# VH-VL binders against Mediator of RNA polymerase II transcription subunit 20 (mdt-20): the designs that were tried, part 35

Target 1, 198 residues: Mediator of RNA polymerase II transcription subunit 20 (mdt-20), of Caenorhabditis briggsae (q61a42)
Amino acid sequence: MGVSWVFEAEQTAKSVERILEGIGAELMGQFQVDVIPYNPATPSTDYATNIVMHHSKCPQSTFSICPKTDFRVSPKAVCDRGFDLILGKLAGGLVIDNAGKIEINGNEYNIHSDWTVRVGTATQGTTVKGVVVEVEYDPTVIIVQCREMMAEFIKQVFNKYHETQPEIFKITEKPERYSTLDTMWQYLQIAAKLRKKT
Short names: E, the ipSAE of ESMFold2; O, the ipSAE of OpenDDE; V2, 0.75 times the mean of E and O plus 0.25 times the DockQ between their complexes.

## First folded at step 18 (VH-VL; framework fv_modakafusp)

Design u2 (from q3 with heavy chain Y106W Y109P; at its last look DockQ between E and O 0.77; V2 from the best seeds 0.78)
Fold by ESMFold2, look of step 18:
Structure u2 (fold): chain C 198 residues (1-198), chain A 120 residues (1-120), chain B 107 residues (1-107)
Amino acid sequence: as target 1 above (198 residues)
Amino acid sequence: EVQLVQSGAEVKKPGATVKISCKVSGYTFTDYYMNWVQQAPGKGLEWMGWVDPRDGETDYAEKFQGRVTITADTSTDTAYMELSSLRSEDTAVYYCARDRYYWSDWFDPWGQGTTVTVSS
Amino acid sequence: DIQMTQSPSSLSASVGDRVTITCKASQSISSYVDWYQQKPGKAPKLLIYAASSLQSGVPSRFSGSGSGTDFTFTISSLQPEDIATYYCQQSYDTPYTFGGGTKVEIK
């Protein structure tokens, strides 16, 4: 995966898809992201929520983040698929919170090979929580090489959301290499916020 | 040592506006949501809304939508709740209460409460 | 909106008695229930979070149980300092909602 910019859209998923169709985007298929809290089985005075995540475009990977204020200080790992099975086998292990799961399901579009845009609806249980858009620039993983171009793309296509720049894009002192965990952090932040909205 | 200290009691006339402060100490203000809760005399607790101090985003209970404004000032580590077009029914104690970002949404701690009396 | 129906609205019990308070949610909310104690003129105080987890510094005579729609709060041996009103709250989805409260008194 390339560099991604993930944001919450206020329009319906259909409305966002009409915008994409209007600029010539080609439907490439479906995608899914899930965000699943895991909690310790035995309560303690100190415990942190572990968030296990999957992105359908990374089918071989399970992502684990114990989120804190900042991505850089949050414990995190990329694991092989099947990591969830290992959690159930650890003594004093983590318990899945299926009711707290946020699922994002939708469609993936391509624009002139370099751009991938994913539009999905987020749900918790049976409740729709909002619409999530991921804009990915495929050719590089070096943020400073694409940051301004991605901001312009979002400004021209989505205008209303060009100010939703991810935290990692605001680092200006040195080149920053982007990883899939940076994308999953963005999904985690959006999911955590969406579950708190009416 | 975490403290949420609210501003003092207010007496208001119908139609007025009240703005209550909640000053935070002992933790990083931008790491938690701030909620506001109303308790009318002799009644239960009713959630009014929250603010996210990182970006100023809010969510309000329908009952208060259009009359409540909740804000956060990160330069002073202070949250505010403003309630306009006051009615006698708004006579209550108002609490600020902290909750968390990541699936841990219980309120701890609470401010000491601010009594607002709306009368002619 | 998720409604929390708390029972009873009041109760009287003797020191040493087991006290049980219930809350019923209008829909399944897993374990997203918290319990608060409020003494007259004071702010609420968190006792139990996530249905059954005891908050730090809270005496072990307080406990909670339940999942889904039916939740129970228990004081295993009522003490004089436990005179208060107790509230359940769901924290599954906004608007966050509270039960009507249970006033606990000593006979």
Scores: ipSAE 0.770, ipTM 0.884, lowest interface PAE 0.9, mean pLDDT 89
Fold by OpenDDE, look of step 18:
Structure u2 (fold): chain C 198 residues (1-198), chain A 120 residues (1-120), chain B 107 residues (1-107)
Amino acid sequence: as target 1 above (198 residues)
Amino acid sequence: EVQLVQSGAEVKKPGATVKISCKVSGYTFTDYYMNWVQQAPGKGLEWMGWVDPRDGETDYAEKFQGRVTITADTSTDTAYMELSSLRSEDTAVYYCARDRYYWSDWFDPWGQGTTVTVSS
Amino acid sequence: DIQMTQSPSSLSASVGDRVTITCKASQSISSYVDWYQQKPGKAPKLLIYAASSLQSGVPSRFSGSGSGTDFTFTISSLQPEDIATYYCQQSYDTPYTFGGGTKVEIK
């Protein structure tokens, strides 16, 4: 995977798709992201909710993040797909919160071979919570090499959303390797906010 | 100690606008959402909306949509609730209350409340 | 919107009595229920969060239970300082909604 820029769109998924098609995007298939909270059996202020996530682009991976105020200080791990099955057996026991689950489903597009754009509708249960767009630049995993180009791309295609630059893009000054966990963190934050929206 | 301190009581005429402040201390302002809750005299609690101090994003209850504006000033660690086109029914105590960013949220602590009286 | 039906609206009990308040959600909301205490002329105070977790500094006589749609708040031994109105709240989805409140008095 390359470097991704994830944001919430105010438009409908179909509207976004029309924009993409208008610039020559090719539909490649569908994608899915889920964001699932796991809570301690006895919740306390000392133990935060652990968020388990999946991305269809990484079907063999399970992403686990215990979100804190900052990604850098948040315990996080990439595990096997079956990791979900053992969470309940870990020390203290975690309980899945299906009611709080956010799922994003939609279409994946390719643009000029270098860009992958995913447009999905976020739902909680049967309730639509919003539309999420992921823009991925595939040629590099180095943020400082592509962040300006990505900003320009988003500005040209999505205009106002170029101001939704991920935090990691702002703070990264060295050629550090971008990780899928960085993408999942963006999804996590967006999902968390969408859950709180009417 | 975490504290939310609200501005003083307001008396307004119908049709006027009121703006209440909630100044926070004892924690990082941008680490929590700020909510506003209305409580009419002798009545229950009604959620009005929230603001994310990090980006200023808001969400409002339908009842107040179009009349309420919630903002956050990170330079002064202060949240604001502005209610326009005031009616007699808007006479109430208004509370600010913080909650967490992620799942399993709760309101804690609360401001001391601001009484708004709307009368001719 | 999610409705929270709280019962009873008021109750009177003696010091030392067990007090129980219930809230029913119009749909399943997992454990996204919080309980607040509001004394006259004061702001609400969080007592229980996540349905059953006791807030720090809150006396152990307060407790909460339940999941899904049915939730219960309990005072194991009512004290004079517990005179207040208690509210449940769902934080599962916006708009956040509160129960109608239960006014607790002492005989």
Scores: ipSAE 0.793, ipTM 0.909, lowest interface PAE 0.8, mean pLDDT 93
ESMFold2 (binder alone), look of step 18: mean pLDDT 92; pTM 0.934

Design u3 (from p4 with heavy chain Y106W; at its last look DockQ between E and O 0.79; V2 from the best seeds 0.79)
Fold by OpenDDE, look of step 18:
Structure u3 (fold): chain C 198 residues (1-198), chain A 120 residues (1-120), chain B 107 residues (1-107)
Amino acid sequence: as target 1 above (198 residues)
Amino acid sequence: EVQLVQSGAEVKKPGATVKISCKVSGYTFTDYYMNWVQQAPGKGLEWMGWVDPRDGETDYAEKFQGRVTITADTSTDTAYMELSSLRSEDTAVYYCARDLYYWSDWFDYWGQGTTVTVSS
Amino acid sequence: DIQMTQSPSSLSASVGDRVTITCKASQSISSYVDWYQQKPGKAPKLLIYAASSLQSGVPSRFSGSGSGTDFTFTISSLQPEDIATYYCQQSYDTPYTFGGGTKVEIK
């Protein structure tokens, strides 16, 4: 997985797809992301909600994040897909919150072999909450090598959304390796906000 | 100590605009959403909307859509609620209240309230 | 929108009595219910969050339970300082909505 830039689009998913098709994007298939909160069996101020996420690009992985105010201080891990099944059996127990689950479903496109764009509709239950776009640059996992190019790409294709630059793009100055967890953090934040929107 | 301090009482004419402030202290302003809640005299609580101080994004209740504007000034740690085209029905106490970001939307701290009176 | 039906609208009880307030959501909202206490002329105060979690500094005589659509708020032993109006709130989806409130008085 390359470096990804995830943002909420104000347009409909179809509208975004038309834009992509207009620039020669090729439909590759579908993708899915889910964001599922798990709460302690006995809630307390000492234990925050643990968010479990999946991305169809990484079907064998489960992403777990206990979100704090900053990604860097948030406990996080990449686990096996079956990790979800044992969460309830951990000490203290975690309870799945299906009601709070956000699911993003949509199409995946390839552009000029170097770009993967995913456009999905976010839902909570049967309620549509918004549209989410993920732009992935495949050739590198080094942010400082591609962040300017990505910004330009988004500016050209999605216009105003180039201002939605992920925080990690702003703070990274060394050639550190971008990870899928960084993408999932973006999804988490967007999902959390979408849940709060009317 | 966490504090939300709101501006003083307002008296307005119908059709006017009121802007209430909520200055916070004792915590990082950008770590919480700021909500506004209306309470008419002798009535219950009604959520008006929220603002994300990080990016200024807002969401409003339909009832107030088009008349309410919620903003946040991170330089002064102050949230604002502006209500335009005031009506007599807008006479109420207005509260600011903070809540967390991630699936934790309870209002743990409230301002003291601001009384707005709309009368001809 | 999600409606929160709170009952009763008012009650009077003696000091030491067990007080129970209920809130019913128009749809399943998991544990996204919070309970507030509001004394006359004061802002609401959070007592219970996430249906059953006691806010820090709140006396243990206050408790909450429930999930899905039916929620209960309880004062195990009513004290004179508990005279107030209590509100439930759903935070499952916006617009956030409150119950109609329950005015609690002492006999």
Scores: ipSAE 0.815, ipTM 0.915, lowest interface PAE 0.8, mean pLDDT 94
Fold by ESMFold2, look of step 18:
Structure u3 (fold): chain C 198 residues (1-198), chain A 120 residues (1-120), chain B 107 residues (1-107)
Amino acid sequence: as target 1 above (198 residues)
Amino acid sequence: EVQLVQSGAEVKKPGATVKISCKVSGYTFTDYYMNWVQQAPGKGLEWMGWVDPRDGETDYAEKFQGRVTITADTSTDTAYMELSSLRSEDTAVYYCARDLYYWSDWFDYWGQGTTVTVSS
Amino acid sequence: DIQMTQSPSSLSASVGDRVTITCKASQSISSYVDWYQQKPGKAPKLLIYAASSLQSGVPSRFSGSGSGTDFTFTISSLQPEDIATYYCQQSYDTPYTFGGGTKVEIK
């Protein structure tokens, strides 16, 4: 995966898709992201949240983040899908919180081969929480090489739906490499916020 | 030591506006949401809304939507709740309370409360 | 909105008695229930979070259990300082909602 900018759209998924149609985007299929809390099985005076995530474009991977102050200090890992089964069997045990899961389901578009845009609806249980857009520039993993181009693209195409750039774009220094975990951090931040909204 | 210190009691007329402050100390203000909770005399607790001090985003309970404004000032580590078009039913104690990000939504620290009296 | 139905509204018990308070959610909320104690004239104080986790500094006579829709809060041996009103709260989805409260008194 390339460099991604993930944001919440205040407009409907259909409205965002109309924007994409207007610039010649080609529908490529569906995508899914899920954001799943895992909790300690036993009572404690506190517990740390362990967030397990999947992205359909990385079907063989499980992403795990224990979110702290920011991405850099947060424990994190990329694992094989077998990791999901191991969590419940580790000493101390972690229990999946299916009720707290945020699922993002939607459509993937391609624009001029280099750009992939994913538009999805986020849900918790039966409740719709919002619309999420991921804009990916495929050719590079070096943020400085594409940051200004991506900012211009998003401002021209999606300005109506977003207020600020992702923190990762501001924190990442030249020539820092972008990884899939950086994308998943963005999804985590958006999911965590969306679940707190009416 | 975590502290949430609220401004003092207020007496208001119907139709007026009140603005209550909640100054925090002993923790990083931007690591927690700030919530406001109303408790009418002899009644239970009712959530009003939250603000995220990181970016100023808010969410309000439907009952208060249109009358409540919750803000955060990171330069002074102070949250505010403003309630407009006051009515006698708004006579209550108002609390600020923090919760944590990332599925940890319990209110672990509360302010001491601010009594607002709306008299006709 | 998720409704939290708390029972009983009040109770009287003797010092040393086991006290049980229940809370029922209008939909499944997993373990997203927290319990608060409020003494007269004071702010609420968190006792139990995530249905069963004891907050730091809270005496071990307080406990919580349950998952899904049915939740229980227990004081294993009532003490004089436990006279208060107790509230459950769901933290699964906004608007966050509280139970109606249970006033606990000494006989």
Scores: ipSAE 0.759, ipTM 0.880, lowest interface PAE 0.9, mean pLDDT 88
ESMFold2 (binder alone), look of step 18: mean pLDDT 92; pTM 0.939

Design u4 (from q3 with heavy chain Y106F; at its last look DockQ between E and O 0.73; V2 from the best seeds 0.76)
Fold by ESMFold2, look of step 18:
Order: C-alpha cells, then sequence, then structure tokens
Structure u4 (fold): chain C 198 residues (1-198), chain A 120 residues (1-120), chain B 107 residues (1-107)
C-alpha cells in the first residue's frame, strides 16, 4: 500500500472514469469502502462515536477510529476481520447504526504502474451522497517523498488544488510514515461530510 | 459555558439584505457545524443551512438556495447568515444552532434569536 | 425531503397528567429524531436526542421512544413550567425537517 489522497469529486463517477481512461488508465477491478457508526449502549452528548470501517483492498482488516479534533489525538486501531463479531458480545458494548452507514462502491484503475486511482459512489441507504476519488502513489509510504508530485498529479488530472490537502500532508516532521489508517481517516472525514449534504 | 450570542434586531425594506452574526464562546468553534433556522411569526421551525467552520463549506435548504449565504470567521469565532432580496414573508426570528460532528446531528445549543422585520 | 408529521397540534392537560406527542416520518430514519421545547419568546431547547436519550440537565419526567417511522415524546407528570410548544426534528438527512409543533397548555 502507498500514500493516498482521498477527495470528493465535483464530477459524476462516469465523468471521472472517462478522464482516467483518456489518460491511459487501465481498469483493474472493483473496490468497496464502508463507514459504519457504532454507538455506546448508554449515549452521551459529549461522546465521540466509534466508527468501524472496511476497505476491500485490506480484506483481513477492520479499522476502528473514535474521531476527535484530528487524527493524532483520535483513538484508533486496526483489528482482524473478526472484530465485528465481538462488538455485540461486549457487556455495555457498542450498537451498530446500520442506517447511518456510508458505502462507497466503484472501480479501481492503474496509471503508469505507479498510480492507483479508485473512483466510487457514496450512498446512505438508497440515497446517493456523492463521488469519492482515492489517488494512491504506490512506490512509497514516506509522505515528503511524494506529496508535491501527488498534488501536481491531482491538479493536472482533476483540476484540484492544494486547498484540499489531507491533514497528514500538512505535517512538518520528516520523514513521516504513512499507514492504511491515514487513508481510512480520510474516508471517515469525507463520509461524515457527505452524509450532511444534499 | 457554551454560549451563542446573536446580533440585534433588524428592520429592513423589501429587496434589502440582512446579515446576522452569531459569536460563540465556551467551546472550540471549528469542532462543530453551525446551522441557521428560521421561525416566521406564529409558525414552526425551518432549517436554512449549515457551514463547516473548518473549511467554509456550506449546504442550504432548497427554499433558501440562491438568497442565503452562511459563513464562518475563525479569527473571531463568529458565524454569519446573510439573506438577500428580502420579502415580507422573511419577517421572522432567525436562530443559529450548533450540531455535533460525526453522526450526532442534534442541535444542543442555540443562539437567543434575531428578529428581522421586513416592511414597506 | 423527509416529512415529519406531528400530532396533536395542540393539547390541554392538568398538572400531573401524562402527556404524549407523536411524530411520524415519511421514511425510515432509524432513531435520528430529536425533541425540542420552545417557550414563548425563547430559543428552542433540546430535550431528547437519538429518539430516547435524555439531554444533560433535562428533568427525568421527559422521555422519548420509537424507531423507524413512529416516535413518541412523553411528559410523565405535567408541570406548570412545561407550558411550551414541542417540536420533533429528523436529523437523518438534509434538509433537516421539523414537525409542525404541539402547543401544550394547562387546563
Amino acid sequence: as target 1 above (198 residues)
Amino acid sequence: EVQLVQSGAEVKKPGATVKISCKVSGYTFTDYYMNWVQQAPGKGLEWMGWVDPRDGETDYAEKFQGRVTITADTSTDTAYMELSSLRSEDTAVYYCARDRYYWSDFFDYWGQGTTVTVSS
Amino acid sequence: DIQMTQSPSSLSASVGDRVTITCKASQSISSYVDWYQQKPGKAPKLLIYAASSLQSGVPSRFSGSGSGTDFTFTISSLQPEDIATYYCQQSYDTPYTFGGGTKVEIK
């Protein structure tokens, strides 16, 4: 896995796919991300919800984040796929909010071997909430080595600018190591925003 | 503790613009969405839209789309609602209300309300 | 848009009575319903969130229940200070929408 930049597209999923195909991208298959809120059995207005997520490219992993102000202070974990099975068995444990689930389904493309681009449609229930694009630079997990190049790629391909850079890209510490949880944080932020639109 | 303080009452002519402020204190302004709600005299509550103070993104109810602009100024911890092309039916009390992030969209704190009167 | 149909539009009850107000959503919204109290000349005040969760500092005589499309708000023993208009609101999807309100009076 590489460094990813996840953003909401202004264009339709079909339009984004045409852009990718126009620059020589090869369709590699399908992908899915889901973002599922879990609530404590005894709710509080001061609680942060627990968000459980899956990415089809990491089929053996379950990602859990209790989002706070930013990624660094948010409790988070990567668990085996069986984590979902134990949530209902915890005394005073977490209750799934299936109605609040955001699902992102779409297609994965490869460009010049080094780039993977995932284009998906986000839905809540039967309602389409938007289009999500993940741009992954595969060769490195060191952000400083690729962030300017990724920004230029996104600007040239999608006409996107630095204004929407992921939180992790704004760090000053070097060299900063990227992980799959950083990607899932980006999906979490986008899902949380998209469910409030339309 | 948590406090949302709105600007004072306004009297406007039809066709004018009003801009109402909502200054917050007692919490981190960028940790919550700010919403605006209209209540016409003797009527119920109607959601107008929200702003995300972190990035300035907005979403508006269709009824107000094109006439409403909601903004956030993080340097002064103040949200604004601007309503243009005022009509007599815009005579109402306007409230700011925050909602929590991450699937907790209830309005736990409200401003005191700002009365806008649109008259000839 | 999700419509919230609130009933009754008004009611009168005696001090000590149990009061119930209902709200029906035009589609399933799980437990994404909140209840507000508004006294004359004042801003709305959150009483119940997530259909049944009591907001901090709210008296225990207020309660909520329901899931899906049908929701109930209850005052177990009406007090003189409970004279107000009560609103349900769905927070499942934007635009957020409110019920028409229920004006509660003491006989």
Scores: ipSAE 0.761, ipTM 0.879, lowest interface PAE 0.9, mean pLDDT 88
Fold by OpenDDE, look of step 18:
Structure u4 (fold): chain C 198 residues (1-198), chain A 120 residues (1-120), chain B 107 residues (1-107)
Amino acid sequence: as target 1 above (198 residues)
Amino acid sequence: EVQLVQSGAEVKKPGATVKISCKVSGYTFTDYYMNWVQQAPGKGLEWMGWVDPRDGETDYAEKFQGRVTITADTSTDTAYMELSSLRSEDTAVYYCARDRYYWSDFFDYWGQGTTVTVSS
Amino acid sequence: DIQMTQSPSSLSASVGDRVTITCKASQSISSYVDWYQQKPGKAPKLLIYAASSLQSGVPSRFSGSGSGTDFTFTISSLQPEDIATYYCQQSYDTPYTFGGGTKVEIK
């Protein structure tokens, strides 16, 4: 997995797909992301909601994040897919909140072999909450090597959304390795906001 | 200590616009959404909308859509609610209230309220 | 929109009495219910969040329970300072909506 830039699109998924097709994007298949809150059996101010996420690009992985105000201070882990099954058995117990679950489903495109673009519709239950786009640059996992190129790509293809630069792109000045958790954090933030939208 | 301090009472004519401020202190302004809630005299609470101070994004209740504008100024740690085309029915106390970013949402701190009177 | 039906609209009880207020959501909203206390001329105050979590600094006589569509707020032993109007609120989806309120008085 390369470096990803995830944002909410104001357009419909179909509209975004038309844009991609217009620039020669090739449909590769479908993708899915889910964002599932788990709450302590006995909620308290000391224990925040733990968010469990999955990405179809990483089918064997479960991403767990206890979101704080900043990604860097948020407890997070990458676990096996079966990790979900044991969360309820942990000390204190976690309870799945299916009602608060956000699911993103859509299509995956490849552009010029170096770019993967995923366009999905976010839903909570049967309610459509918005459209989410993930732009992935595959050739590198080093942010400083590709962030300018990614910004230019998004500017050219998606116009105004180049202003939705992920925070990690702003704070990273060293050749640090981008991880899938960084992508999942973006999804988490977007999902959280979409849940709050009418 | 967390504080939300709102601007003073307003008296407006029908058709006018009112802008109320909510200045926060005691916490990082950008760590919470800011909501506005309307309460007509002797009535219940009605959510108007929220703003994300980080990026200025907003969401409004349909009832107020087109007339309400909620903004945040991070340089002054102040949220604003502007209501245009005022009607007599807009006579109410308006509250700002903060809530968290993630799934555990609640309004844990409120402003003291601002009374807006709309009369001809 | 999600409707929150709160009952009763008003009640009068004696000091020390157990007071119960209910709130019914028009659809399942998990535990996304908060309870507020509002005294005359004052802003609402959060008492309970996430259906059953007691806000810091709130007396233990206040409690909440429920999940899905039916929620209950309880004052185990009513005190004179508890005279207020109480509101439930759903935070499951926007627009956020409140119950109609319950005015609590002392006999």
Scores: ipSAE 0.771, ipTM 0.903, lowest interface PAE 0.8, mean pLDDT 93
ESMFold2 (binder alone), look of step 18: mean pLDDT 93; pTM 0.942

Design u5 (from t4 with heavy chain Y109P; at its last read DockQ between E and O 0.82; V2 from the best seeds 0.85)
Fold by ESMFold2, last read:
Structure u5 (fold): chain C 198 residues (1-198), chain A 120 residues (1-120), chain B 107 residues (1-107)
Amino acid sequence: as target 1 above (198 residues)
Amino acid sequence: EVQLVQSGAEVKKPGATVKISCKVSGYTFTDYYMNWVQQAPGKGLEWMGWVDPRDGETDYAEKFQGRVTITADTSTDTAYMELSSLRSEDTAVYYCARDRPYWSDWFDPWGQGTTVTVSS
Amino acid sequence: DIQMTQSPSSLSASVGDRVTITCKASQSISSYVDWYQQKPGKAPKLLIYAASSLQSGVPSRFSGSGSGTDFTFTISSLQPEDIATYYCQQSYDTPYTFGGGTKVEIK
């Protein structure tokens, strides 16, 4: 996966998709992201919330983050599929919270080969919480090489949301590698906010 | 010690606006959401809305939508709740209450409460 | 909106009695229920979070149980200082909603 910019859209998923189709985007298929809290079997103030996530474009990976103030201080890991099965067996035990799960389901589009845009609807249980858009620039994993171009793409295509720039875009000044965990952090932040909205 | 200290009691006429402050100490203000809760005399508790001090985003209960404005000032670690077009039924005690960003939405701690009286 | 139906509205019990308060949610909310104590003239105080987790500094005579739609709050041995109104609250989805309260008095 390339560098991604994930944001909440104010429009419906169909409205966003209509914009993409109008500029020649090709529908490539469906995607899913889920954001799942795991709770300790024994309550403790010593443990951060453990959030387990999956992205359908990385089907062999499980992402785990214990979110703190920001990404760099948050414990995190990328694990093989099946990691979920062992979480409850570890010392201390973690129990899946299916009721708290946020699912983002939608469609993936390609635009001029270099751009992938994913448009999904976020739900908790049966409640729709909002629309999430992921814009991915595939040719590089170096933020400083594509940051300005991605902001311009979003402004030109959607006529807004360029101000939703992810924190990693703001703080990265060196040609460091962007990873899939950086994308999943963005999904985590959006999911955590969306579940608190009426 | 975590503390939420609210501004003092207010007496207002119908149609006026009230703005209540909630000053926090003992924790990082931008790490938690701030909620506001109304309790009419002799009645139960009713959630009004929240603000995320990190980015200023808010969410309001439908009953108060259009009349309530909740804000956060990170330079003074203070949240505010402003309620406009006051009616006699807005006579109540108003509480600020802290909750958490990651699937941990229980309210702890609460401010001491601010009594607002709306009368002609 | 998720409605929380709390019962009873009031009760009287003797010191040492077991007191039980119930809340019923209008839909399944897993364990996203919290219990508050409010003494006369005071702000609410969190006692139980996530249905059954005891808040730090809260006496062990307080407990909570339940999942889904039916939740129970128990004081195992009522003490004089427990005179208060108790509220359940769902924290699953906004708007956050409270039960109507249970006023607990000593006979």
Scores: ipSAE 0.829, ipTM 0.908, lowest interface PAE 0.7, mean pLDDT 90
Fold by OpenDDE, fold request of step 20:
Order: sequence, then structure tokens, then C-alpha cells
Structure u5 (fold): chain C 198 residues (1-198), chain A 120 residues (1-120), chain B 107 residues (1-107)
Amino acid sequence: as target 1 above (198 residues)
Amino acid sequence: EVQLVQSGAEVKKPGATVKISCKVSGYTFTDYYMNWVQQAPGKGLEWMGWVDPRDGETDYAEKFQGRVTITADTSTDTAYMELSSLRSEDTAVYYCARDRPYWSDWFDPWGQGTTVTVSS
Amino acid sequence: DIQMTQSPSSLSASVGDRVTITCKASQSISSYVDWYQQKPGKAPKLLIYAASSLQSGVPSRFSGSGSGTDFTFTISSLQPEDIATYYCQQSYDTPYTFGGGTKVEIK
């Protein structure tokens, strides 16, 4: 568990993997992230879509976020994996939107024991929407302790993508604990944008 | 009240460039995407592309790729659509339209439209 | 790209008549369909979103239904002020695409 920087790569997953291999990254296995929208039975401007997400790093967890303008004001929760089974039974009922589901599948790499990099292809149904990269720094969960180092790492390894710095990295000034929900928020935003891309 | 106000009509020669503005009010500019839609005379609606004012990222329809540039100025709450290498076929009304940032999208509201006439 | 086939292209009906417009998607798009009204010389106006949700301030005589590939827009009782061209739009995937439009006139 560490601090993660997630971004969309405007290149093939294979090309990203070649970059990682070039700097001595070791393939560890595969990873998966899914982003699933749930809607009220009767959609309304008064009720936002509830996004349910999973990450293979946390196989026993379900992440639920109702996205607002700011992460801090967005209703959010970490639940058990079985939470998905009861969503439709909640008051008012929620309807799963499988058509809007975004799934990210790919490979996980380790670099010098301190870095974990995940490279995946995002799909909606049978349509490829893009490539997503997650860079995780494992030694700390405090953003202010590692954000400069992470920026330098991204710049050296991924060049222009150092400009994709997450908002939380910009606004955090105190030594607050970084949460997996912060990572999932990044995935949510990226997935939402990828869905809108040709 | 949420409003999108576009710049006035334009008359251009073939090969020229036109830049249309869309100023927003009544909501936070960065909370929504801005889309542009083309409508040729007597024809239907055709999506051109969008901009995310938060980071300036864009996506364009293939038809306009290479000729269209959509931008956002957060200091003035204004979105822009620039179309270069104008052709007679580009004669149309162009609309800006607000779009939601997440799933279940729709365009609301729309700008009043800007007429662009391309003639020699 | 996703094609939206809208029918009919035009229709003429009497005041008080029930009007039905259909839109068929080239693939399943769940409920990612919106309906717009465009009066002559004006910008489009959102009437229905998410296939069946009525936009605030829109008269209840307007409605939408459908899911997957087949969608229907209905005016239960046509009024003189409803003279316009109506468009369906899919927001499932980019490029966003519109139906060809249906011009509605009064007899």
C-alpha cells in the first residue's frame, strides 16, 4: 500500500511495457480494475450516478463513489466484496449499467522494490477506449513525502505525463494519510473521460 | 440562470480560419464539458468535439480532425472553437452545448448558435 | 460509429393527435438516448434524457421510452407550439451521433 499516480497513456500498452522493461522493471503478474455505474430506477438531475469499483489489489473490497465536483464532497465508502449483491435491494433501488461499464486489464511490474507500475487496456464492451497507467510508490502513504519524487520518476520514465499530476497532489499540504479511495477516484475520473473519447 | 452566449455571425473566404466564442454564466465553468455541434443549412446535427475546461483536454470527430481546435479559458469562463482551411461545406450554424462530466450525458443548455458563411 | 436511424423524416398531424417518433441504434446502447426539440431559427432544446426522463419545465405531454436498440418519443396531444424538428441522440460512445430528425407540422 502506497501513494498512486494514475494517468491515461496516449500510446499502446505494449510500448509502455517496453519502456518499463528498458529500465529494469520485472513483470509480477496481472491486474484488473472495473468501473461500474449504477443508476436510480428513475434517473433524475437530483440524483447522481453511483459508481462502484473494484481493484485486484484489494480483492475483498468494493469501492462506492457518487462523484461530485470535488472528491472531498463526494459521498464515498469502502465496502465488502459482497456489497454488489445488495445494491439492487437498497431503498429506492439501483440498476446496474453494464453498457457503461469500463474495465481495465493489464500487467503489473515492480521496479527496485519501491515502485509498482500497472499498465492496462481500458474497454467498454468490446471497444478499446485507451491505455491506463498506475504508478505506485510503496514506501510511504504520505503525499507530501513522495510527490516530488513521483513527479521526477514520471518525468524521467514517461516524459510529458508528468503534467498529469493528480489534483490531490496539488492541494495537499499536510501530512495526511493517502487512501486507496484516492486511487479509485483517479480511476473513476480517467474512466469517465475515456468513455467520452473516440 | 445557466446561459451560454456565443459570438456573432462570421463571413469568411475559402481557406480562411474562423474562431467562435462561447461565454458561460450561472454555473462553474470547470464542472462541465463543453461540446460543439455543426448544423449545415437544412441539415441535421453533427458533433464536432468537446473540451474539458479543467485541464484543456479535447476530443474531436474524425471529420474535423486536423482542422478544428477547441479551447477553454477559465479566467473568462469562455470556450472557443477554431476551424481552419474553411470550405464552402463549412457554411453552417455552430452551437456550443454543456455536457455532464460523468455517465448519463445530455446536452443542456445550448448556445444560441453562430452562423458561419464561407463564400468566395 | 453508432448510427441512429430516426423515422419518420417528416409527419403532419392535427392538433390533439398522438405523435410517435422512433429511433433505432445500430448497436445496444442501454438508455443512453436523449431527445431534443428544435424550432425554426432556434437552438435545440433538451426534452428527454436517459431515454425516458422528462427534463424539468418540459410539458408532460412529451415522453420517451425504450432501451437497447429501439427507442420511442411520443407527444400525447400535439399542440400548435410543438411545430419543430425533433432529434434523437446517443451518448453511449463518441463520436456522439444524432438521428436524421423528424419535422413535425400541423395540418
Scores: ipSAE 0.891, ipTM 0.942, lowest interface PAE 0.6, mean pLDDT 95
ESMFold2, look of step 18: ipSAE 0.788; ipTM 0.892
ESMFold2 (binder alone), look of step 18: mean pLDDT 92; pTM 0.935
OpenDDE, look of step 18: ipSAE 0.840; ipTM 0.924
ESMFold2, look of step 19: ipSAE 0.771; ipTM 0.883
ESMFold2 (binder alone), look of step 19: mean pLDDT 92; pTM 0.938
OpenDDE, look of step 19: ipSAE 0.828; ipTM 0.921
ESMFold2, fold request of step 20: ipSAE 0.792, 0.812, 0.805; ipTM 0.891, 0.901, 0.902
ESMFold2 (binder alone), fold request of step 20: mean pLDDT 92, 91, 92; pTM 0.936, 0.925, 0.936
OpenDDE, fold request of step 20: ipSAE 0.851, 0.881; ipTM 0.930, 0.938
ESMFold2, last read: ipSAE 0.806, 0.818; ipTM 0.899, 0.904
ESMFold2 (binder alone), last read: mean pLDDT 92, 92, 92; pTM 0.934, 0.936, 0.936
OpenDDE, last read: ipSAE 0.884, 0.883, 0.868; ipTM 0.939, 0.939, 0.933

